# Miniprotein binders against q89ai5: the designs that were tried, part 11

Target 1, 221 residues: q89ai5
Amino acid sequence: MLKTILAFDTSMSVCSISLLHKNRKYNIQKECRNNHTLYLLPMIHEILKKNHVSLNEINIIATSKGPGSFSGVRIALAVAQGISLGLNLPHVISLSTILIMAEQVWNNHKISKVLAIITVNKTSVYWIQYSRNFHGLWIKKSKAIILNLSKALEKILSLKKQWALVGNGWDKFPKNILKKIFITNITFPNSKYIISLISANSIYQKKEVLHKIIPIYLNER

## First folded at step 7 (miniprotein)

Design a5
Fold by ESMFold2-Fast, scan of step 7:
Structure a5 (fold): chain B 221 residues (1-221), chain A 84 residues (1-84)
Amino acid sequence: as target 1 above (221 residues)
Amino acid sequence: SDELQRLADRVEELKQKIEQLLQRIWKGTDPEIQDEIRQLAQLIRDLLQELQRLGSPDLTTLASEVEILKALIEALQWALRAQS
């Protein structure tokens, strides 16, 4: 790809930034917990400086829009808005956190059926299922729902096909219940798979005006 | 709670000013924009310092809101400087 892409994610506990420039990919990530605002902008400075790329060389800004923590999702969107507006880039790419993790599953394992379970609170999880087609498009196979742990357990036990599990919700269930699920250990998104999604299908290249981006929150305040 | 409400009102006013600034930049920049951004950045810093000085758990959500606004304005300042 000729375009220079800056991608980042702060939707969960890890801040990750990726840069595609002259067909070279660079990635950095840091465990940030609740300090996303402290780390995100300095990390963007770092990746650009280390790779001798000026901010004004960026053609595309891409970020996650959740699901994730309320503040984490908003921080990434705020930084994307500030940079894009200041660079006179009218639109940004925003992608689901789930799809970013799902694409990592495809890249690492070539598994096309992904189940995401993400902790909402001590008794409930966020549940969604996707299947990847030959064209690199991830198709929803279930509606996104918040489930009590007992209902989630019932759904796990009723699964007929092999699913790869992403998200931090895996630790809410006994290992013997998860034996028919492929546990990926992918519990947070990595921004480098935003770039992978963009390369996989033109649908993920769609840009939106920032005020039209609808964030997805795991738990509303 | 009285102090909380006053701080919450200041944050909402700051959000509105930033929204208006973003709309103006989207329509085209003028020389006054740079000064307004500098003033908003200072207001954000002052408000964050006040919230941190108070150190109340009740102010955590408000502090988070202001930190997000800080990230937005700092990113905007950096990008505008990169453009010239």
Scores: ipSAE 0.768, ipTM 0.893, lowest interface PAE 0.3, mean pLDDT 86

Design a6
Fold by ESMFold2-Fast, scan of step 7:
Order: structure tokens, then sequence, then C-alpha cells
Structure a6 (fold): chain B 221 residues (1-221), chain A 84 residues (1-84)
């Protein structure tokens, strides 16, 4: 592999950084809660130093663009912007938090149907469904919507196929209601699956100028 | 409060200055940019110190936004130094 990729995510409670260098993957993560700004840059410095890679060897910056917390999504984009501009790398790869978790489901379980339910507040969840085709592309099977718990429960009951559930919204529903759904341990994205997505399909390799990236938020400002 | 509005205005002013700096860097760096980055980094530190001194829960969102700007400027400084 010719390209060195630095990938990171801070869209939820965990900071994760991954490095692909000379076909070797490195990964670190830390539960940061609301302190992403304190930890992200030191963790990037750590992964580079431990693996003897200098910052200027990076060819591609990749990050999540949400959905996630207002602050969490923005710190990853801000750091990506700073590094990319400073290294004279005009383009960044930005991927959906949902797709990062979905690709983890595929890597771990080879399940191609993923439902994401993410807590927005005590009475509402974010809902979206994806299906992975044989080319490694995740196709949206429902619109991204915010649902109150009653409407989400109705949608779960109407599901006719088995889905793998990602996101922290699973705990909002009784276990007997989730009988048609495979509950995963995947409640936050891990940046190593950004690299997995990039290698799975060329669609995920599309770079954008940073000011054109539109973040997706779960919370109001 | 008047104080909250003044702090919010200072954050918006910082965002505008940083946005202008980023646009200039995108077009190509000049020697003066390093000094402007240093000045912006100092303004960010001063504002964070003021917000921390006040310690109000109502300032949590503003403090978070300023911390994100700090991360951006620090990442930019690091990358610019690594470039040469």
Amino acid sequence: as target 1 above (221 residues)
Amino acid sequence: SDELQRLADRVEELKQKIWQLLQRIAKGTDPEIQDEIRQLAQLIRDLLQELQRLGSPDLTTLASEVEILKALIEALQWALRAQS
C-alpha cells in the first residue's frame, strides 16, 4: 500500500485513532466522555511516536462527520482541518458514524443488515437502516429520522427481517420487543473501521474540501 | 446577561478571524501567517482562562467551542512545523 492514512473519531464518548502505514494497522482508543479536546491531539501524537511515523508522512486524513454530539463531531473535523491545511493536504475523507459501526458488524459477524438506534434524549432516538451489497457498499434502507420511543417501538414490531442493532438506543426498549433484532456490543464507532470502509469500496475513498463537509448532529446547540 | 453576550460576541469574533486565516492558508502560506497564528492562539488561551475563572454552568457550551478552536489552532501549528 502506497498511502499512509490517519483516521480518528470523537463523535461519541470514545476517542479512537487509527494509523495505516506500509500495510500495518495501529489503533488506540480511550473513553473520553466530554473531554475529547483534552485527549485527541495527545493520542494522535502517541500513535505516531510509538510507530515511528512522522506527521508529514501522512497522505490521507479520514474522520467521522457524525451523527454524534455537537462538540464531539466538531473536534474531529477541527483537528482534521488543522492537520490537513498545515500539511498542505487539501482533501479529507469524512464518513458517517453509522457506516463506521455498520462496517464493524460486517467485519465481526458478516451480517449485512444494520439498524442504528442512538439516544438523542430521554424520550427520542435517532433511527436509520443500512444494507451492505456484495460490492461492500452500504445502501440506505430508510430515511434518517428522529422518533419518539412509542413510534420507534412500533417500527421495531413491524420489522420482517433480522437486523443487527448498533448504537446505544437498544436499552430504551424491553428485551422481548427486540426478539427480531441481533443486539451487538457496538455502541460507538471505532476509527479502525474507517480504514476498513476505505479498503472495502472506492466510494469511501472520495475526498472533500474541508469547508464543504456538512456535519450531522444528534443534539441541539 | 450582558457579560454572557459579550463573551459570546468574543467567541464569534475569534471564529471569524480563524476562518479568515484558514482561507489565506488554503491559498498559500506567507511569513506573516505564523505571527497571526501565534496571536490567535494567545486570544484563545486568554478567553479560555476568563471562562474558567467565571466557572458558570451557563458558559459550558462557549468553553467547549473555544476548546475546539484551540485544538484546531494547535493541530495547525503542529502540522505547519512538521511540513518544513
Scores: ipSAE 0.761, ipTM 0.894, lowest interface PAE 0.4, mean pLDDT 85

Design a7
Fold by ESMFold2-Fast, scan of step 7:
Structure a7 (fold): chain B 221 residues (1-221), chain A 84 residues (1-84)
Amino acid sequence: as target 1 above (221 residues)
Amino acid sequence: SDELQRLADRVEELKQKIYQLLQRIAKGTDPEIQDEIRQLAQLIRDLLQELQRLGSPDLTTLASEVEILKALIEALQWALRAQS
């Protein structure tokens, strides 16, 4: 039984769509900024048409659930809901934006310790740490918290091991303070790593009804 | 403020109608439901055009919410057609 997976993410400034069909992976991405609603459905049409896959051949819908912008997270979930209901697929896979970026770090650099710092507002960042085990599971090494910049700086200075940094919050800190952190330049998720997570461990294959998915939002102000 | 609140109330009412319809679709579709989807899609387009014509910065959040509802309904319509 070959599963066809449609995965997409709009939680940050980039729209990305990925398709797994008959063991072949396809990916497209576009800098969408605040125009996610304009681009997402056309991009899904594009990836399906270019690869000669009909919408009704999709077996699994997978998306991010944040953390991300309020509108960005919601558009991906809304499109996932519409497609899933129309195809009579009431369950979807939803994964953390942080884990999607963390899996990119693992795939590209084989670094298992990831720190995510994402801008919330001018004076605050979202902070979370994960470590990947031998079985491909990402285990929380800190609670997800919103920190003011002073508190975040204290935490960076107290880090004892080298961490790979993801998220757009890197630019809030002096470059000389970040010398012991590996800056990845991964500031947005790419949906192809949703497929990577799904293949890495069965825990990421868990499907949920959409009303049970709890989105994670970043306050814009 | 009063005009903004009236528009916000209309968006919330539209949202409630859409989510109630989605729950009914989960239990099965019929021609009546498909007609309701077409009507809701048109109401979404009409409301979005009205918000865009008004062009106020205070309406940006509401316009964004309506655009998300539009994406939901358009995705639903596309998937239903693919099944037929």
Scores: ipSAE 0.779, ipTM 0.899, lowest interface PAE 0.4, mean pLDDT 86

Design a8
Fold by ESMFold2-Fast, scan of step 7:
Structure a8 (fold): chain B 221 residues (1-221), chain A 84 residues (1-84)
Amino acid sequence: as target 1 above (221 residues)
Amino acid sequence: SDELQRLADRVEELKQKIDQLLQRIAKGTDPEIQDEIRQLAQLIRDLLQELQRLGSPDLTTLASEVEILKALIEALQWALRAQS
């Protein structure tokens, strides 16, 4: 039988929770900003209650591990740790925020080349590129790096093929400079694409003990 | 400030107590663990109330740390109750 998966993300301004149960997917999301701690547990309670699923029916817990805000990334990991330990589920799935957004691009547009630009501060952005192969695996095509806006502009102008843009960094650049990229309007991850990734390739099903998960922060440095 | 350092030390002590509790739960749960969880939950609430009372912007990082610990303990309590 199919596993029951509880997936959630709090790495950016939106809190999202998804549930896969008996081959049906459920999803809720809320714009939480810096109030993720107020909303995450109540929203998990709500999605379970509304769909008549008890907490002890959960087989797999999956979360994002960033990149995202320091507190946002950590709240999802903390809740995953609490639930998994309490249910005697020793391991969780943790996936990159970027891959969650990239999989949304693939699901909605069938575009395999994704560029993520995420605002770090007024003058800097986080930059990473991925390409999806025919086995559903996302392969890193550039190192994750923090760039000032002028260097990021240079890199955009040097792009040779069509890329789909995710992340909130799109608004830092003039529209005519962005003509070589497809602006997706995907600016935050949605946890339902964690479930999509898990279904797409077995590599995304790898579980880890929480203390071995390495979070990725936008403002740690 | 001295008060900021005192509060930071209390948060660090709370983190250590929680880590120790999590290690014990991994080995099995009993009524003593349930009592310790209740005590830690109360310590978290008391510390959050004190941080809120002080209302200082320089305590924002500490408040965030304690809120994360609160979510961890609340999630743990909920999951343990679901098993009972």
Scores: ipSAE 0.798, ipTM 0.912, lowest interface PAE 0.3, mean pLDDT 87

Design a9
Fold by ESMFold2-Fast, scan of step 7:
Structure a9 (fold): chain B 221 residues (1-221), chain A 84 residues (1-84)
Amino acid sequence: as target 1 above (221 residues)
Amino acid sequence: SDELQRLADRVEELKQKIEQLLERIAKGTDPEIQDEIRQLAQLIRDLLQELQRLGSPDLTTLASEVEILKALIEALQWALRAQS
């Protein structure tokens, strides 16, 4: 790709920024917990400065839209809106947090069936399943639902051994229950896999109007 | 409380003003845009200082919303300066 892409994610505990410029990929990340507003913009400034890329050289801005924390998802979208509007870039690419983690599974392990389990609270998890086709497209294999731990346990026991698990919800279940599932240890998205998704299939290059981006929250009541 | 409701109303008004500004910029910048952005940035800082002064747990959500607006305006200012 000849386009310069700035990608970032703050949907969970980690702030990650990635830059694709002249076919070279740069990445930085930091454990930010709930201080994303303190770190995101300075980190974007840092990655650009260290790699001698000016802000006005950016052609595409890409970010996650969740699922994630209420504040975390909104901070990334707000910064994306501000930069895009100021640079006169009409559209932003926004991708699911789950797809970003799923693409990391594919890049690292070449596994095409991914189950995401993410902690919502002490007794509930977010559950969604995706399968990657030959063309690099991730197809939803179950609806996104919030499950009580007992219901999630029933669903896990019914699964085939071909699923790779992402998300922090893995630690809600005994190891013996997870024997048929590949535990990836991927518990948060990394923005470099936003760039991987964009490169894998043109559908992930879909341009979205800034005010029409609909975020996905884990703590929605 | 009355004070909490008035702060919530101020945050909502600030959000509406920022949304109006973003719509105007999307349609094309005018000579007053830089001044309006500066005024909104100051209003955000003033409101955050007021929320911090009160120091109430009930205001955590409002403070978070204002911090997000701060990030948006600061990102916008930086990008506009890069274009000039």
Scores: ipSAE 0.776, ipTM 0.898, lowest interface PAE 0.4, mean pLDDT 86

Design b1
Fold by ESMFold2-Fast, scan of step 7:
Structure b1 (fold): chain B 221 residues (1-221), chain A 84 residues (1-84)
Amino acid sequence: as target 1 above (221 residues)
Amino acid sequence: SDELQRLADRVEELKQKIEQLLQRIAKGTDPEIQDEIRQLAQLIRDLLQELQRLGSPDLTTLASEVEILKSLIEALQWALRAQS
């Protein structure tokens, strides 16, 4: 159980790296915009060096798999693949960015019902709802769907007050409509909540070979 | 354009070579594989410099894909050295 975990996320505008080592958790993050490839590996070097952990002490690699930007999701998976192969670790953990943000809501606010709205383009948003059970498992309460703004507005109006909102899509709607929803201001995932998910329920400890991980992109070309 | 298509084909060929290398590494590593990794790292650097020198907006997607391959190979090289 005392495994060393390296977790990271680059699925949105922020690069975040977390390290669990001997029951101590470390975290660094940086606003990277489109320069994830410039910052990710140096930040991994930094967190390991500052905490006196060598790369070969890592037992588990964990990353997000989206939804997120095409390049951002792929950079995290590429780095995970490189490190895992080089360390002879055949499997990695990959988790939804939505669940990472949802777990942050639970840790900070103890709210178990989370709605994610993420901007896809000027006229559409990505929509998904989750509810956390007593065992720390997040259960899908709506199909993941891309909605035009009018349909999203109709769905918001039908919701009860128990939902907490994550994602950057909040700014697409009038503030009076959003009064029924708790706006968290959580608009990007933080890798420390990947470690929180792994600790919360064994389902999040499932490892996959990298070529079998299906990334989730907000936009297709 | 013809130039864009030729560059896209080169990136796709590079991706295929890297996929084949990763498959072989999964089965074990030796000096031959490590030399091939160094050669691919150089090809990535050369291609990235060429794409960046051209600086065309049409090439931003290809440049991004090469940067991702660069990160993969650099991460792999770092991890392999850590095992040594």
Scores: ipSAE 0.801, ipTM 0.910, lowest interface PAE 0.4, mean pLDDT 86

Design b10
Fold by ESMFold2-Fast, scan of step 7:
Structure b10 (fold): chain B 221 residues (1-221), chain A 84 residues (1-84)
Amino acid sequence: as target 1 above (221 residues)
Amino acid sequence: SDELQRLADRVEELKQKIEQLLQRIAKGTDPEIQDEIRQLAQLIRDLLQELQRLGSPDLTTLASEVEVLKALIEALQWALRAQS
C-alpha cells in the first residue's frame, strides 16, 4: 500500500516540508527564524505544484509536536489541523522533534543510542536519551528533564557507552568534555525523517485527533 | 494597559469563535461554513493590521497568536476549496 504523505516541521528556526508520492520523496527547507507563518503555506503550495500533486491527493498529514518554540510548534499543528479538517482527514500523525533527529542519526550513521541536548536558556538545557531497537522503535532511556549546566555536565561524564548527540546544546560544553560522545551536527529536525520513521515502524503510523495531541514547548518551565 | 487588555479580549473572542467553527466542521460541513470562514478571515486581517499599526514589542505574543490563527484559517480555506 503506497499512500501520499505530506510532512512538515516548524518547531525550530528551520521550516521543512516533505512529500511522499508514488514512491518518490521530495523535500524543501528554509531558515525561517520567527516567520514560520509567512513561509509554511507557500512552501507547501510550492512542493505540491512543483511535483504535480494536488492537495486532495494527500492521504496522510504528519507533523512534529515539539519539543520546540511555542509559536513554531503551534504553527505546524494549526496548519495540520486546517488541512486535515478541510480534506476530511480527521486524524494526524504527530511525532517528537527528538525522534525525527534521532532517526536521521540512525539513517546516516547507524548509531542506535541518541542523546538530545537542546538549549532552554543561558544556564539550562533540555535532556532526553533514546535507544533504537531491532524493530526500529525508539525507547526512552531517561526522563525528559530540564537540567542546569552543572547537572548536565555530571550526566555527560557518567555516560558509559557511545552516544550520538543531537540538538544545539552541545555548544554549552567544552569539546574535551564531550570526548565520549559522537557530535552529529544535527541541531534541527528535517521533515524527511518523519517519513523515515513512519516507514520504519507501524507505531509511528498512529494517528490522533488534534485536540488529543500534547505539544511540548521549550519556552515553558 | 486598557488597550492591551482590549486587544487580548478580542484575540480570546476570536479563538472561541474559531474553536466553535472547527467543532461544527468536525460534525459535517454546510454552506454557511464557507461564509463564516470568510468572516473570520476578515476579522483576523483587521486585527493583524491593527497590531502591526501599533507596532509595540508588548504586542509580540498577541501578534504571534493571531498569526497562528491566520495560518489555521488559510489552510482550512485552501483545503475546503480543494474539495469543491
Scores: ipSAE 0.783, ipTM 0.901, lowest interface PAE 0.4, mean pLDDT 87

Design b11
Fold by ESMFold2-Fast, scan of step 7:
Structure b11 (fold): chain B 221 residues (1-221), chain A 84 residues (1-84)
Amino acid sequence: as target 1 above (221 residues)
Amino acid sequence: SDELQRLADRVEELKQKIEQLLQRIAKGTDPEIQDEIRQLAQLIRDLLQELQRLGSPDLTTLASEVELLKALIEALQWALRAQS
């Protein structure tokens, strides 16, 4: 029997929940905007009820830790904490929003070089590059950095290989400059790719106690 | 404002009570814990309604903090019931 995994993400405007149970995968998503707290717990209840899985059958809880909005990242961690503590599951899996989107690129397009550009504000973006090796491990190829648009443009123009672009920052640049980049239209993580990452390499199965998880925020108050 | 500080203090007190509850649950559950969770869930709802009714932009951050506490406690309450 395979372990039952409950995965969810609220780091951006879309809430997504995924369930792996007895070799079957289920997924739901909803545009939540600023109402993540209203939708997340009911959606978890919905996916379990619809698929006849009780909460106590869950063996693993997995969530994103950002980068994402201050409130969105925190709601997923809060719900993960509540469920994990109530089920006596001492540790959870937390994965980067970027890796979740990168794994979607690999699953859909078989492209191993992924650039993430995510809007921080009107004049700056979050920038990080990853490359996937044969063993399914995503290796960081640049530091995570916040760049003004001018610096980001310079970096795009200097890219030597074709990269697949994820994140909503693609619309900050002239279309002709993006010709060197494969625009994926993947602008939000989908929690089903958390399950894909966990299946791809054991490093993504590492669990942490929640207070040791360091969330990554794009906007802070 | 004085009222904003009093509301902030109430949210901080609520956070501390919840943190203490979480530590106790980590060591094991008892029937009194379930009653305390119901009481905290009600206090959270009451405080959130009060913050929302006041409708001040200055209270938006506090309301968001209380909504996180609500989600945590409701998730915890659901999971504990599923265990029992």
Scores: ipSAE 0.785, ipTM 0.899, lowest interface PAE 0.4, mean pLDDT 87

Design b12
Fold by ESMFold2-Fast, scan of step 7:
Structure b12 (fold): chain B 221 residues (1-221), chain A 84 residues (1-84)
Amino acid sequence: as target 1 above (221 residues)
Amino acid sequence: SDELQRLADRVEELKQKIEQLLQRIAKGTDPEIQDEIRQLAQLIRDLLQELQRLGSPDLTTLASEVEILKAMIEALQWALRAQS
């Protein structure tokens, strides 16, 4: 008896929504840019209607908590709060956008070592490294930090093992430097992999009340 | 500048009212809360229209804040109607 899960992400320029119902997975996505508030609720309505699922059949709400844009991260959390509270589901699942992209790497390529580089501004990137263990848990192999391009380049050159690169920060570096890294072209999360994470390890099934969720923003203000 | 501060203050007041409402809903819903949600949804729409009418780049952050509140309240109202 699998639970019905509604998952969505608006942390970057793409809105994505996924539904798990009776062992069937559904997914829709749209390039929303700065118009996430215009598209998110209609897309949730669309995926439910097309698959003949009523809102009150949802057992679990899952969303990303960043890193992402200030407004993008907050819209997903706000909608999750509204739906969860209205359905008497006061606890939600919130997962890192980095882990969502990392799980896509695992599903598509079976690579367990993922480096995320995401553009913050013209001269800075967000940097974090994860490694997936045999139990499906992604373990931090570096602290999440914001680096200037010079320091990020030094770190790339010092990498000893093969890493798969996610995030849009890849274009900040010369291609010859990146030849030692597997460039995945995964630059934004897809909510489908929120469901994959939840299925992979019970740690990703832990729910918390929304006011205790600490969002991660790429912009410092 | 003065108008910007007045609008920012109105958005903060609206956020506080919504946070108080959410805390009350978490402890249980009653029929009067449904009407209060409808009233807040209308206030949000009115404020958003005013911000869009003014059309200033300085108001972009406030407009985004109000749009997020609108999405949350609309999601809440939809979910409450789905429950029986």
Scores: ipSAE 0.775, ipTM 0.893, lowest interface PAE 0.4, mean pLDDT 86

Design b13
Fold by ESMFold2-Fast, scan of step 7:
Structure b13 (fold): chain B 221 residues (1-221), chain A 84 residues (1-84)
Amino acid sequence: as target 1 above (221 residues)
Amino acid sequence: SDELQRLADRVEELKQKIEQLLQRIAKGTDPEIQDEIRQLAQLIRDLLQELQRLGSPDLTTLASEVEILKAFIEALQWALRAQS
């Protein structure tokens, strides 16, 4: 059967919802700041109603699992769990926010090397590198690490090939030091690219059991 | 403060009720369970409104937790209604 996918993300300041139904893709997004709970469910209602899709036609729920806002990530997971339980869907798909942004880089620029730098605090950034292979798989090229700014600067200066930069950490560094990096201005994920990832490779369709995503609701003894 | 502890206790009570509800849903859903979900959704909304009205920075973590509970219970309520 052809799958209907509902995907959404609230891991940062933007709420985004995407729907794949009968091979047609729909997308809606809104600047939500910290008001994710006010907008997420109404936006899901809106995308379904506007496209004449009933909630019970959904086969797959997909969302981001972070990194991102602690409450924002958990709100999307909570909604995914609530809908999945109510529809008797045993699994959800959860994907890294970094992979979602990386797939946007590939779709928009056809660049296969992506560096994510995300602000942790005034003196530290989160750092991870991915490379996309011919089969649509994003392979880790570095361990995810938290670096102080001086260590991050050393790593940037050591880069040998062009990397596309995602995340909000780019503004921590002098403009001239970033010459080897393509600044994408992609600082938050768009749920549209969750569907792109799922379509690109079956590995991204690996489903999580609900209790592994939100343990506080599905507590096992 | 005593007020902070009272509010934290209410959040934990709601979490416990939701966990108990999830165990019952695993055995099947009926109108009684749907009515309990409606009542829990209202209690969660009422608590969130109280926390927001108080507006204290000390309540930010509790408010975030209640927003997560609200998101879950309202999504569950909607999906169960869609199944009927």
Scores: ipSAE 0.774, ipTM 0.898, lowest interface PAE 0.3, mean pLDDT 84

Design b14
Fold by ESMFold2-Fast, scan of step 7:
Structure b14 (fold): chain B 221 residues (1-221), chain A 84 residues (1-84)
Amino acid sequence: as target 1 above (221 residues)
Amino acid sequence: SDELQRLADRVEELKQKIEQLLQRIAKGTDPEIQDEIRQLAQLIRDLLQELQRLGSPDLTTLASEVEILKALIEALQWALRLQS
């Protein structure tokens, strides 16, 4: 029953890889900027080699599907597809980068209400809210939407309960406006929380073939 | 342009390489892998067609797509090497 999971994320400026093997978790991360294609495969090789795990021992491949940069989201999916095809593993797990960051909030702070604000451009942010139930399921509490800074500010001021903020969009607003928000400093997903999500609820264990995974981009088109 | 020709040559090289690798895994493979093979072949054909059009609008985007395909193929080669 003990499964070996290889998880990775390249949806933002950080490449992170995690390995679950024989109930032990390993994690490496690197600030890759826009050079994800240069670093991802070497880092996967590194984590496997350092921990004496062969790619052939992997039972589950898990990755993020965004929201994130166009190239970043696609490189993780492409590498997952290549490994999947080569190992004859037709199904992979793909999870929202928002849920990965939200699960980090739960693991580190035990806060169940998470607001994600991620920079899209100079004047707009990606906005979504989630709440974690007793069974470890994150339930969407707002539509995912791109807002100009003025509308985002109105929404922040209208928040009734304390929310934990993830994403790099926090720096778009004056700190005194964020009085009812706990700024987590979680600005990028860490792949080790993909493994945490998979362990928290069976819904996050759902696997799909790669061409059926719909990636989410911060910059559309 | 010389750069456009180099990218077209690279995509053609990657197309031939992935078609050879996919032929290797096609027989006796899961039906969902078979479908994935068809999707990849189509995406490569689409990319080559875009590169062969005169006046392609964004050479940087095409170069990025080629690097993503290269990473996929390298990952596939690595996994297949360990199967043999």
Scores: ipSAE 0.597, ipTM 0.840, lowest interface PAE 0.6, mean pLDDT 82

Design b15
Fold by ESMFold2-Fast, scan of step 7:
Structure b15 (fold): chain B 221 residues (1-221), chain A 84 residues (1-84)
Amino acid sequence: as target 1 above (221 residues)
Amino acid sequence: SDELQRLADRVEELKQKIEQLLQRIAKGTDPEIQDEIRQLAQLIRDLLQELQRLGSPDLTTLASEVEILKALIEALQWALRMQS
């Protein structure tokens, strides 16, 4: 109730915005394709207006920092920078796209082992694994790496425990090979789960100076 | 190629001007800042119109870069108006 949080994500094909105000959560999302710059600010204005919250009541701004598209990740950071400076809020919360999707898995399915596979190009995928502990902290169980499909297949066949899969990379493999993996159909982050992460563990409440946030891109220019 | 480089240089110059403005705002608001923001917003609009007029596929990355700068400046203008 003490703090108002504005959270948003544009790292993939969907723009999502969430507002926490006086212990109530609000969320809107829109399929934006490549037009994130056209939709993000109007959507922020919409969620604030609809819920009778003024921009100057915001205490915390939270965004994703990728992995995601080059332009998509950067628009969220740019808007966060503009609002933060204008409101004299020097620090922003920035969270991994993967953790946002992983927390959605936990909220929807109560599964604590999450594998993210995201398409990079026709022959390569981004791969990372996380496990959620009792305290709501997501711990890396593998390094984030880019794998060709042959090596990714080898790693899938080596999995000894059931994992929940997020990301669009499941499309690259026959479902027979994915039989030990729970396919969640979560292929993009929802900013609602940024707020869920912040509520789950104080480590996700760490604020960074905007110029020190290092974005993660799936594709270079 | 030379035209592409010239446009890329103009985008980089615009980015540097915006970065300097952001540093000044971080140190405190100045009445002159509102005029500078309006001037930068106009430069962004002019550059976007020029890029759209040219319509070359080679300019897609530059257009995206300028759209991001537009979002930054518009977000900044909105937040500053709410403080006043």
Scores: ipSAE 0.771, ipTM 0.897, lowest interface PAE 0.4, mean pLDDT 86

